# VH-VL binders against Cap-specific mRNA (nucleoside-2'-O-)-methyltransferase 1: the designs that were tried, part 19

Target 1, 225 residues: Cap-specific mRNA (nucleoside-2'-O-)-methyltransferase 1, of Dictyostelium discoideum (Social amoeba) (q54wr1r214to438)
Amino acid sequence: IFINRAAVKMANIDKLADLLTPIIPVPGKPRDFIYFGDVCAGPGGFTEYVYWKKTRGGKIKGEEGLDLDDVVKGFGFTIKGQCDWNVEKFSKQIPIHNFVKEYGLDDTGNILKSENIRDFSSKVFYNTNGFGLQLFLADGGINTDGKESLQELMLQQLILCQILTMFETIGRGGNFVCKIFDTFTPFTIGLLYLVYQHFQSFSIVKPFTSRPLNSERYIICKNFL
Below, E stands for the ipSAE of ESMFold2; O stands for the ipSAE of OpenDDE; V2 stands for 0.75 times the mean of E and O plus 0.25 times the DockQ between their complexes.

## First folded at step 10 (VH-VL; framework fv_temelimab)

Design x4 (from x1 with heavy chain T57L; at its last look DockQ between E and O 0.76; V2 from the best seeds 0.00; counts 0 for: pae E 6.0 > 2, grease 20.9 > 18.9, SAP .517 > .496)
Fold by ESMFold2, look of step 10:
Structure x4 (fold): chain C 225 residues (1-225), chain A 123 residues (1-123), chain B 106 residues (1-106)
Amino acid sequence: as target 1 above (225 residues)
Amino acid sequence: QVQLVQSGAEVKKPGSSVKVSCKASGYTFSDYAMHWVRQAPGQGLEWIGVIIPDFGLAAYNQKFKGRATITADKSTSTAYMELSSLRSEDTAVYYCAREPYSYRDSYYGMDVWGQGTLVTVSS
Amino acid sequence: QIQLTQSPSSLSASVGDRVTITCSASSSISYMYWYQQKPGKAPKAWIYAASSLQSGVPSRFSGSGSGTDYTLTISSLQPEDFATYYCQQSYSTPLTFGGGTKVEIK
């Protein structure tokens, strides 16, 4: 029912970590409401899962007086074009009309550009009334085919940019989920240590639905201090 | 027009350091990785390393690690390569060369090169 | 480290000749890149991703190959084609170049 394996991975991670119940409620919103960000996420499997879960599989659709803006609101950022959002392929039962697609200052959706990070962060700040995000999702990968020797640098920059965007947008009590790979360079370890210092809990998991030979792992960070 | 303009030739003593600059113009500096490649007199091309100018991430040929430092200044669109503890075998023309660096699948290689900087190491 | 071996190291050919330059990698790689360098000048990008011509490169040039064996071919040599041609791999660090093939016009 989901558009790709990412939604199933997100379901697995959420079952383990309980990511969608806010630790610190958003003032002026119902207790269970969250703002969330989903970066490098095209075609949108993580976002599909979050909306599916918060809307009770779409059961809130057509309920009179219920506003999706009182249930969940997401801000998406991914590269424009080939790996863009594909929300039209989401299940039609899931209301998602308030999901905001952002592409940054240069309109490319490239998180590797600092100006795009700052533009996205500013828009999240204004649209959350400064409270920030209760959940930040980062599931980015880089196609390094033909450039395998540069893969480490490309992944280091991607992980750095996702973490910077998280720090610029996450609210107190927010949860952070980020894809990493089996690479433990001093640079990567330093980044993970900085993240560790800012959250109440930190863990590394491999979702059961990941392919066995895939080196991907996820860090799960709860309760931004 | 896309250009990479390098600093002028240098003559250095063994044991000293040299810092070569590469000024980029005509394109968005942070969209491209910057490589450094050298060519000793009468010899082929040797890769030194690469920097991704946004956030300053660099990788090196292990042959030069510990002696080479590659940096970039985004505000001036300038990349630098510093080579320390110079030896006579470091005499070469040093080139900067850009390579597209983005999520876009661009496989163009090192598409634009600087004019080269001759570094001569002699006593 | 992946060693690239170019053959021949030099050649002399007449205008109109078909010229083939071979580059062999010590282990399998994804793509080969080719550069043209004229005396006293910086290298120029010539062929990327094994077979794609860089913008402005004449159609008489072509590239082919996969795995360990790659070629650059000039279908009809012209006087402006005299240069040294280098192959280059980006599959693994350090990035390496072939020793070059010097093409001279008779």
Scores: ipSAE 0.073, ipTM 0.626, lowest interface PAE 6.0, mean pLDDT 84
Fold by OpenDDE, look of step 10:
Structure x4 (fold): chain C 225 residues (1-225), chain A 123 residues (1-123), chain B 106 residues (1-106)
Amino acid sequence: as target 1 above (225 residues)
Amino acid sequence: QVQLVQSGAEVKKPGSSVKVSCKASGYTFSDYAMHWVRQAPGQGLEWIGVIIPDFGLAAYNQKFKGRATITADKSTSTAYMELSSLRSEDTAVYYCAREPYSYRDSYYGMDVWGQGTLVTVSS
Amino acid sequence: QIQLTQSPSSLSASVGDRVTITCSASSSISYMYWYQQKPGKAPKAWIYAASSLQSGVPSRFSGSGSGTDYTLTISSLQPEDFATYYCQQSYSTPLTFGGGTKVEIK
């Protein structure tokens, strides 16, 4: 069904937490409409799933006559390069023409730059008329080949920047999903605690669709306060 | 031109602290990790720690048991290494060295080094 | 921590000689890094990722190896090559260096 493998993970997470049903509807939009952000998630498996799910596999026009802009709108923020968005490779039946790819102030897509985060947040709020995101997805990974000793620091920085970006863009009632790793340092715990305080519910899950050898976990936070 | 310029030589008493600075120029300071490495007279190289300047995330060699503190000031593009409870064995030349880092790109090792700072600990 | 053992600790050679320095890691690592240091000077990055030469490093230098065993080779020793060479691993903390290999003039 999905071109991207990561879409299966998102499907699993959504089944567990029901993340695509908005808690607070966007004024002037249908009840089930969602703004969502997808950061550090090239080539776009999570986005692929969200659009697939919200458009009922691209059948919204045929079955219900719905416009895509009344169903879902995504904002992407990922680093340029080999793992940039490949939305053109998604199933052709899935409409995704209103997905916006953002690359920050310096046009690199580097989320580690505060200027890029601020630029992304500004554009999100401008395009959502101040409402913010109803779903924030962060699926960042790192490549530490040859520099494995820096893995922990790099992950900490990436997670921090994803969380900061979330706080800068999420709307009230929004849901948050973030990839973390089985490294519960005081720093990471502190970040999780901070996030915990700002949502109604907080869970850590290991999707069944995740590779067993992978230490990745996901925090699922619902209903931003 | 890329340069790391370190502070001058220090003479310290046992039990005191020393703080060495490393001023970076010619490149974007936050795009590189900064390592601290020391070398005792006539000896090899010993890694002290590393910092990612953004947000001040640092890691240390446990050998120093919390005596070493590495910090960075992005506004001045300067990294610092403070070593407390100095001992005679801490007498060494201390180096800062940058390392290119990216969460997606390859690395080139510690590609640029400071000129070194001699710290002498004597009673 | 990962121990790096360099061999030899020192060697004497003549200009034009082929020189080989080995670095053995106590456990398997992904890449080895090499530095050149001359007396009274800071180390200089020389080889990265086991076999890639840093900018400005002459082509007479080469690096090879994988797993636990790595080598730095000088195909034809030149006067400016007399120095101490250090291997270094960044696979795990703490980062560690080899004991160094001093290349002296015979």
Scores: ipSAE 0.518, ipTM 0.803, lowest interface PAE 1.2, mean pLDDT 93
ESMFold2 (binder alone), look of step 10: mean pLDDT 91; pTM 0.935

Design x5 (from x1 with heavy chain T57Y, light chain A49D; at its last look DockQ between E and O 0.11; V2 from the best seeds 0.00; counts 0 for: pae E 14.7 > 2, placed apart)
Fold by ESMFold2, look of step 10:
Structure x5 (fold): chain C 225 residues (1-225), chain A 123 residues (1-123), chain B 106 residues (1-106)
Amino acid sequence: as target 1 above (225 residues)
Amino acid sequence: QVQLVQSGAEVKKPGSSVKVSCKASGYTFSDYAMHWVRQAPGQGLEWIGVIIPDFGYAAYNQKFKGRATITADKSTSTAYMELSSLRSEDTAVYYCAREPYSYRDSYYGMDVWGQGTLVTVSS
Amino acid sequence: QIQLTQSPSSLSASVGDRVTITCSASSSISYMYWYQQKPGKAPKAWIYDASSLQSGVPSRFSGSGSGTDYTLTISSLQPEDFATYYCQQSYSTPLTFGGGTKVEIK
């Protein structure tokens, strides 16, 4: 059982696209190990799914000699406060003690600030010995608080900042999953074309279990060139 | 004050169509999804579908087999639900209800409901 | 699609009584909600995400549960609490409601 519908969505995307098997193994780690990033994804449904899958539903907990740092390690970045990481709602059977929460240079978790992106990117590359991430997840949304004329621009900025963070942290062979919306503005189309050029494969899907309210779609990009 | 005001009761013949309106006020219309839910006399609640006005996205309960059409007009802050090929079983009170959309994973439900519109289908 | 079974379908109780209503899902879910509806009126949002009270809901109400089994409890029934209560899931489409539990005065 997962914390929210984001975990179920990730499970369906992964079933279709096989996102958690690394294309290029991390040097010095077991073959199936991945580093991953989970950006704008509080309270943590995607992260819960990744840990659940890599630990075989927590079954590796009893396996002799296995260290979680030989299985999976995630770096989370999301806004502090009401939509923050909520790891206490994760299944207790899933080990997650090596998951790293990051909030950027100014400690707000605001991905729209370039200094926070640079801080997160630096920490990721330091902690991955410069190899980078094998999976980058971005599932951001924003509240405009009644500023409807700015809603499109703020969403465009969010998508841009998520893509920039992905480019700053993803390793060769890495996979990228990012939420987008049905409104394909010229700006968003341009960003997607840029992303398309850097991955071996690119597709757009709507997960079966997505809320009917959301116009959300996900881009799925495999094998960062 | 947040309010959803629906159009008045309708009496329809079998095979015709009905279009119910839901006028929103007191909040930013595009920050919320709008659901349509019906309740037959003495019965429970049945979800018809939903629209996200800002994106034009609409989703439907498959039970309505393409008979339902949900739309929204941002300029008037009004949502609409049209049900075609009416049958006697469609006699119900039809509600609009908003749900917050400003969070990635909303923990809120349908927080404000319209007063309901009685649609009676009789020969 | 996910079926929600509420129990009991109806109950009679006196002011001050403790009332418990259950909602069972046909498979394990997240995103359970409760609504209160009085006769002739639209439903009102009451409890979200299984256990959190909507704004203005009295503290005598509580919700609990996970997976397939969920409960709404009224610790000390008040005159304004006589209504029908519905559970609702947003885990999978179509969104579905329980059959309702009517709480009547004795």
Scores: ipSAE 0.006, ipTM 0.449, lowest interface PAE 14.7, mean pLDDT 82
Fold by OpenDDE, look of step 10:
Structure x5 (fold): chain C 225 residues (1-225), chain A 123 residues (1-123), chain B 106 residues (1-106)
Amino acid sequence: as target 1 above (225 residues)
Amino acid sequence: QVQLVQSGAEVKKPGSSVKVSCKASGYTFSDYAMHWVRQAPGQGLEWIGVIIPDFGYAAYNQKFKGRATITADKSTSTAYMELSSLRSEDTAVYYCAREPYSYRDSYYGMDVWGQGTLVTVSS
Amino acid sequence: QIQLTQSPSSLSASVGDRVTITCSASSSISYMYWYQQKPGKAPKAWIYDASSLQSGVPSRFSGSGSGTDYTLTISSLQPEDFATYYCQQSYSTPLTFGGGTKVEIK
């Protein structure tokens, strides 16, 4: 059903948290329309799921007068290279032509660059008419080849930048999903605390699809205040 | 010890259905995905589908066009693969294989396999 | 779907020989795996994530590659290594296998 394995993870998370139904509708858009961002999530499994779900597996026909732009619009921000978006390989029945791939000011997709975050933020706000994102997905991971000290630093930076990007782009009432790891350093805890204060609900989940030995978890935050 | 034990060989007529079972032991059944792979005599390996037992999600190779149904019973730690509308071309050894499931970390692949179940489809 | 092309389909070698098997993907992928299969037996996981040996796999085996090109190498072929080897990708569904490479005794 999905090309990308990560889509199953997103399906699991959505089942748990019901993330695709907006609390605050976008003015001028249908009730169920959503803007969403997907960062550090190449090749796009989360996006694949969102578009699949919102388009009912591509069953939305033009005869009903529903345009894709009236259903969902995604903004992608991931690093170029091997983990870049692979949208063209998604299921062909899923319309996804309005998915926008952003790579920041320097066109690298490097979220660790503040100028790239600002560029992404500006573009999101411009294209949403100042409304912001109703769903922000952050699925960043890094391979540090076993360098623990470097891993911790890199992960902290990644999580920080994902959260910063979220704060820069999320709209009121928006939902936030972020991958975290079972390394609750004071720094990470501090970040989570900050996030906690800005949403109506906050939970940490281990999707069923996650490997037990994997330390990855997801924070799910609903209704940005 | 981690083991996958499959049901015995089957002989089926064309048009009939076969359901192969895969009993898992030695590990937490729901923590792993279960794949089904078949191998026709003297041929290579072909992926049929996968199920994530705990989540209940199953994905299939579209080649089978809905003929394959993969299910799992968590209570018995058993996965099933049912193939309907059998054809002579479906004659193969069918394998179940577990895989630790993650998305961006190191994958171990299908690290444990069942012994295989021969399904023969003949008139 | 992603197609995996193995080369060669078969080879004859002697004990002690260096053996190289290639697997070419139709597109850039990750999550490449190798399996060893002996006649009448189920495949065995051999290499995971392109270059990591499964538990129990001799060190004479190695895997390498990225993008579209992957390789399994046996530095010095041993009698127990005569088997068919398959590459497999788990990058996207449907999962696909290479056609296999049969390593035979010369």
Scores: ipSAE 0.006, ipTM 0.529, lowest interface PAE 10.4, mean pLDDT 90
ESMFold2 (binder alone), look of step 10: mean pLDDT 91; pTM 0.942

Design x6 (from x1 with heavy chain F55W; at its last look DockQ between E and O 0.47; V2 from the best seeds 0.00; counts 0 for: pae E 4.4 > 2)
Fold by ESMFold2, look of step 10:
Formats: C-alpha cells, structure tokens, sequence
Structure x6 (fold): chain C 225 residues (1-225), chain A 123 residues (1-123), chain B 106 residues (1-106)
C-alpha cells in the first residue's frame, strides 16, 4: 500500500505521538488542516503517509465542498538524483497534486548549503502567510561507504542543518520529528538540549519497524513554544 | 578546467608559523571537501586534515590538532592550512587535494591535487 | 590508527611483465584507494573503492581485495607506468597511506 518502509515507520511513530492533529489551528483553514515540511526524505515515504492519513486513504476524493488545499499541504526538500522525490510511485488513491518540491537556490536540494536553507525558509514563510509549519519531518541519512572515518562529522552537519531549517520554518504549536543515531557527541547533545528547550515535550524512540542492527533513533518534539 | 594552485615555497625558522594557500578554479568550490596532505623529502604521504567550505567545519589528524588550522574562504574559492610551532621535522611538500562531497555519495578519493608547496624549516 | 603495509617497497620489472602490489591493513576496512605519483609531481587518483578505475586510467590496471588484504595489478607493464603507488584508507581517522611501492622499468 505504501511506496517504501519509511511510510510504515512514520505510521508507527504517529500512532505513538499523534502528530497530525494541529495543536494551534491555522487561521482561515479548517480545524484539522496542517502545513508540513518533509526534509531529506526522498523518495517520499513520510509524505505519502501524511497525505494518506489526512485524506482518509484518498476517500475525500469527490466529497462535496472538500478541496485538498483545505486538508493538507506539504513542502518537500531533498537532494536531487537517485534519492529524489518519486511521487509518481505513490498509491494512485492518494491525492497529492498540491505537494511542493523545493530544491533551494542552487537547485541541488543540498540542505548543507545555507543559501538553500534560506531559500526554502522564505518560500515556506510566503506560502503559509507567515504561520509556518504544523509538522516538520527530517529523515535524513548519509552514505558512509568508503568514508566511515568522517561519519561523525557528516552526521553532525546533517542534523544541524535539519534543525536550523526546522527553526526557520516551524510555526507555534508545531511538531518536529527528526532521525538521529544513538551515538552522541557533545556537539549533538548540546544541540538536542537547545531543541528540548523550545518544545513542550521531547522524547527519543526506536521504532520497532527499524532494522534490528540499525542505530537510528527519532526525536519527537511536540508543541513548539 | 579544474585546477588547484598553491602558494609558493617557504623557508621558515623553528618556532614560527606558515600559512599555505590553495586557490580553486573551474568547479563549484562548495561542492568539494578540501584535504591537506604532506610529504617529507623521500618519504610517504601523511594526512593533516579536511575542511568542508560551506560551514567551515574541519577534522584533523590528532597528531596536528593544536598546531594545524585549516580554513576556507568561499568568496575567493581559497583554502588555507596554517601550521604553528614549526620544527625541522615539518619540512615537507604540502598538498591540497579536493574530494567530491555529498552526504549521499560514497568516497571517490582525492581526485585533484594542487602542485604542492615546499616548506623548509631550518635554523 | 590503521597501519597500511605495502609490499614490495620497490621492484624492477620489464615492459610486458605482470606486476602485483599488495597492501595489508592492520584491521579490516571497507575499501582501499590507490594513487600513482611520478617523481616531482603530485599524486594522481588511480583506483577507488578497491576495484574501480578512475577516469582515464588504462584497463591494464586492476584492483581487488577485501577485509585486510588488497592488491593493485598491472597486467602488462608499460614504460609510462614507472611511478610510486600508494594505497590509502578512509575507514578510520586519521586517514592513512601505505609506505609506497616504487615501480622501476628494468
């Protein structure tokens, strides 16, 4: 039913944390409407889940008075190429035509570039009329093949850039989900403490659908203060 | 064409510092990490460290942490390596070498090297 | 951290000979990388990920190996192949190079 295992993983996280009911409603939109961002998550499993859940598995099609722009709107940002968005492979039952793919100022989708972060943030600010995102998703990963020696540095940079993008785009009351690994440096711990200070709740989970030898964890932050 | 052009040879006294520059051209500077590697006369290659120009984040061979400082200026597409408290053992040719850097790509090695900068430390 | 031991340290061979250079790591690594250096010149990237040839490298070169033991092979030595060859690992910090293998035409 879903394009990849990331959608199943997101479903399990959402069951635990109830991420898709906005804490502070968007003015001028129906109560349950959300803007969301999905960063570094090509080909798009988390986005597929969010649209599936908000559209009731696509069953809102043809319902009188319901428009997708009154249900959910997502802004995606991921690196171009092999790990790019692949919305064409999503279930055809799920309407997703209003999903916006962004690749930043230089069109690469590289979140490590500050100009791309600023470009994405400006577009989100404009398109949400300054209200920002009610959900920010970051499932970024790295390829360590042949460069395991730099893994720590690469992970620090990725999590920093994802968190900066979140702070630049998240709206008051918004929820944040971000992949991390269970090996922490003093830098990463300090950054997570800063995030902790800005949300009503903060937790770290290991989804049971993750591969057993995978060190991945997710932080779940609710209600941006 | 892709090119790394380094500053000229230096002769230094023990206890002083040297700063070697590496000017990049022919490619997008911020898409590549920059490594520094040295080669003492008649000897093999020794890695000093690496910098990612976008954020100025550097990693060092522990042997040089505290003496080596690697920086980059994105506006001039130039990387720098400064080595302080020089000793005669620091006499070497110092190379800059770029590495394609993407968090989703595997390691392809140091694909383009500068011409080298001879640093001689003598009393 | 990881010591790379190249064998032999030097060799002399005739044009047309098959030449094999060995690089042994002190502990298991994911991949080996190889560089060619001619006298007075900077190193050139030659083989990446143990077995993949860099662009422009002649097909007479090949790389193989896994774990701790890796090789670079020249199937038919040519006059332009005299150089020093270095192996390199990036599995563990600091990045390290082998001591080099100097290939001379007899």
Amino acid sequence: as target 1 above (225 residues)
Amino acid sequence: QVQLVQSGAEVKKPGSSVKVSCKASGYTFSDYAMHWVRQAPGQGLEWIGVIIPDWGTAAYNQKFKGRATITADKSTSTAYMELSSLRSEDTAVYYCAREPYSYRDSYYGMDVWGQGTLVTVSS
Amino acid sequence: QIQLTQSPSSLSASVGDRVTITCSASSSISYMYWYQQKPGKAPKAWIYAASSLQSGVPSRFSGSGSGTDYTLTISSLQPEDFATYYCQQSYSTPLTFGGGTKVEIK
Scores: ipSAE 0.280, ipTM 0.702, lowest interface PAE 4.4, mean pLDDT 86
Fold by OpenDDE, look of step 10:
Structure x6 (fold): chain C 225 residues (1-225), chain A 123 residues (1-123), chain B 106 residues (1-106)
Amino acid sequence: as target 1 above (225 residues)
Amino acid sequence: QVQLVQSGAEVKKPGSSVKVSCKASGYTFSDYAMHWVRQAPGQGLEWIGVIIPDWGTAAYNQKFKGRATITADKSTSTAYMELSSLRSEDTAVYYCAREPYSYRDSYYGMDVWGQGTLVTVSS
Amino acid sequence: QIQLTQSPSSLSASVGDRVTITCSASSSISYMYWYQQKPGKAPKAWIYAASSLQSGVPSRFSGSGSGTDYTLTISSLQPEDFATYYCQQSYSTPLTFGGGTKVEIK
């Protein structure tokens, strides 16, 4: 069904947590409409799933005559390069023409730059009429093959910047998914605690579709306070 | 040219502290992790710790029980390793070594090493 | 911690000889790294990710292995290859090195 393997992970996470049903509807939009952000997630497996799910596999026009702008709109923010968005490779029946790719102020997609985060947040709020995102997906990672012991340390800044970006863009009632790994350091634990304080529910899950050999996990946070 | 230049040899008394510096040049300092490894005379290599200079966080070999402190100054592209409560067993050549780390890139291990700093601990 | 046991600890060989060094880990790791060190000099990165040669490393060198057992092979020993070789793992903290294998001239 999906071109991207990561889409299967997102499907698993959504099955566990029901993340695509908005807690707070967007004014002027259908009840089930969602704004979502997908950061550090090239080539776009999570986005592929979200659009597939929200469009019922691209059948929205045939079944209900719905416009894409009435069901879902995504904002992407990922680093340019080999792992940039590859939406053209998604299943052809899935409409995704309103997905917006953002690369920050310097057009690099580097989330480690505060000016890029601010640029992304400003564009998100402008395009959502101040509402913010109802779903924020963060799937950033670094290749740590052979260096698994340093994974948590090496990913600290990335995780921080993803969380900061989330706080800068998420709307009230929004849901948050973030890839994490080991949580042994006070820094990582502190970040999780901070996030925990701002959502109604907080859980850590290991999707069945994740590689069993690594420490990859996801925090799932629902209903931003 | 990429290079790591370490501070000169040190002679220390037991119980004292030593701080070794590692000056990086020829590359973006913050884009690489910096390891510290030591080698006692005629012995093998022992890992002390690592720092991510861009962020400033470090991890250590617990063998040193908090005696080792690794820091980095991005403004001067210099990493430091301080070892306190020195013992005769701490006599060794201390090396800094960079390791590539980047978003979704391949890693090459500790690909560049400093020339080493001999620290001699004697009464 | 993960212990790395190199074998042999030392060997004598002649120019042109095939040399094989093994490194055994006390538990399974993803990749092994290898370093070459000559007397009075700092170690040099030699092999990464078990089988990839660092830039400048001659093609007569090769690395292989998986799980707990890894090998460094020199197909035809050259004069400049006489050195001590160390394996290293970054799979688990603390990072550890093998005891080294000194390749000496016969």
Scores: ipSAE 0.427, ipTM 0.766, lowest interface PAE 1.3, mean pLDDT 93
ESMFold2 (binder alone), look of step 10: mean pLDDT 92; pTM 0.946

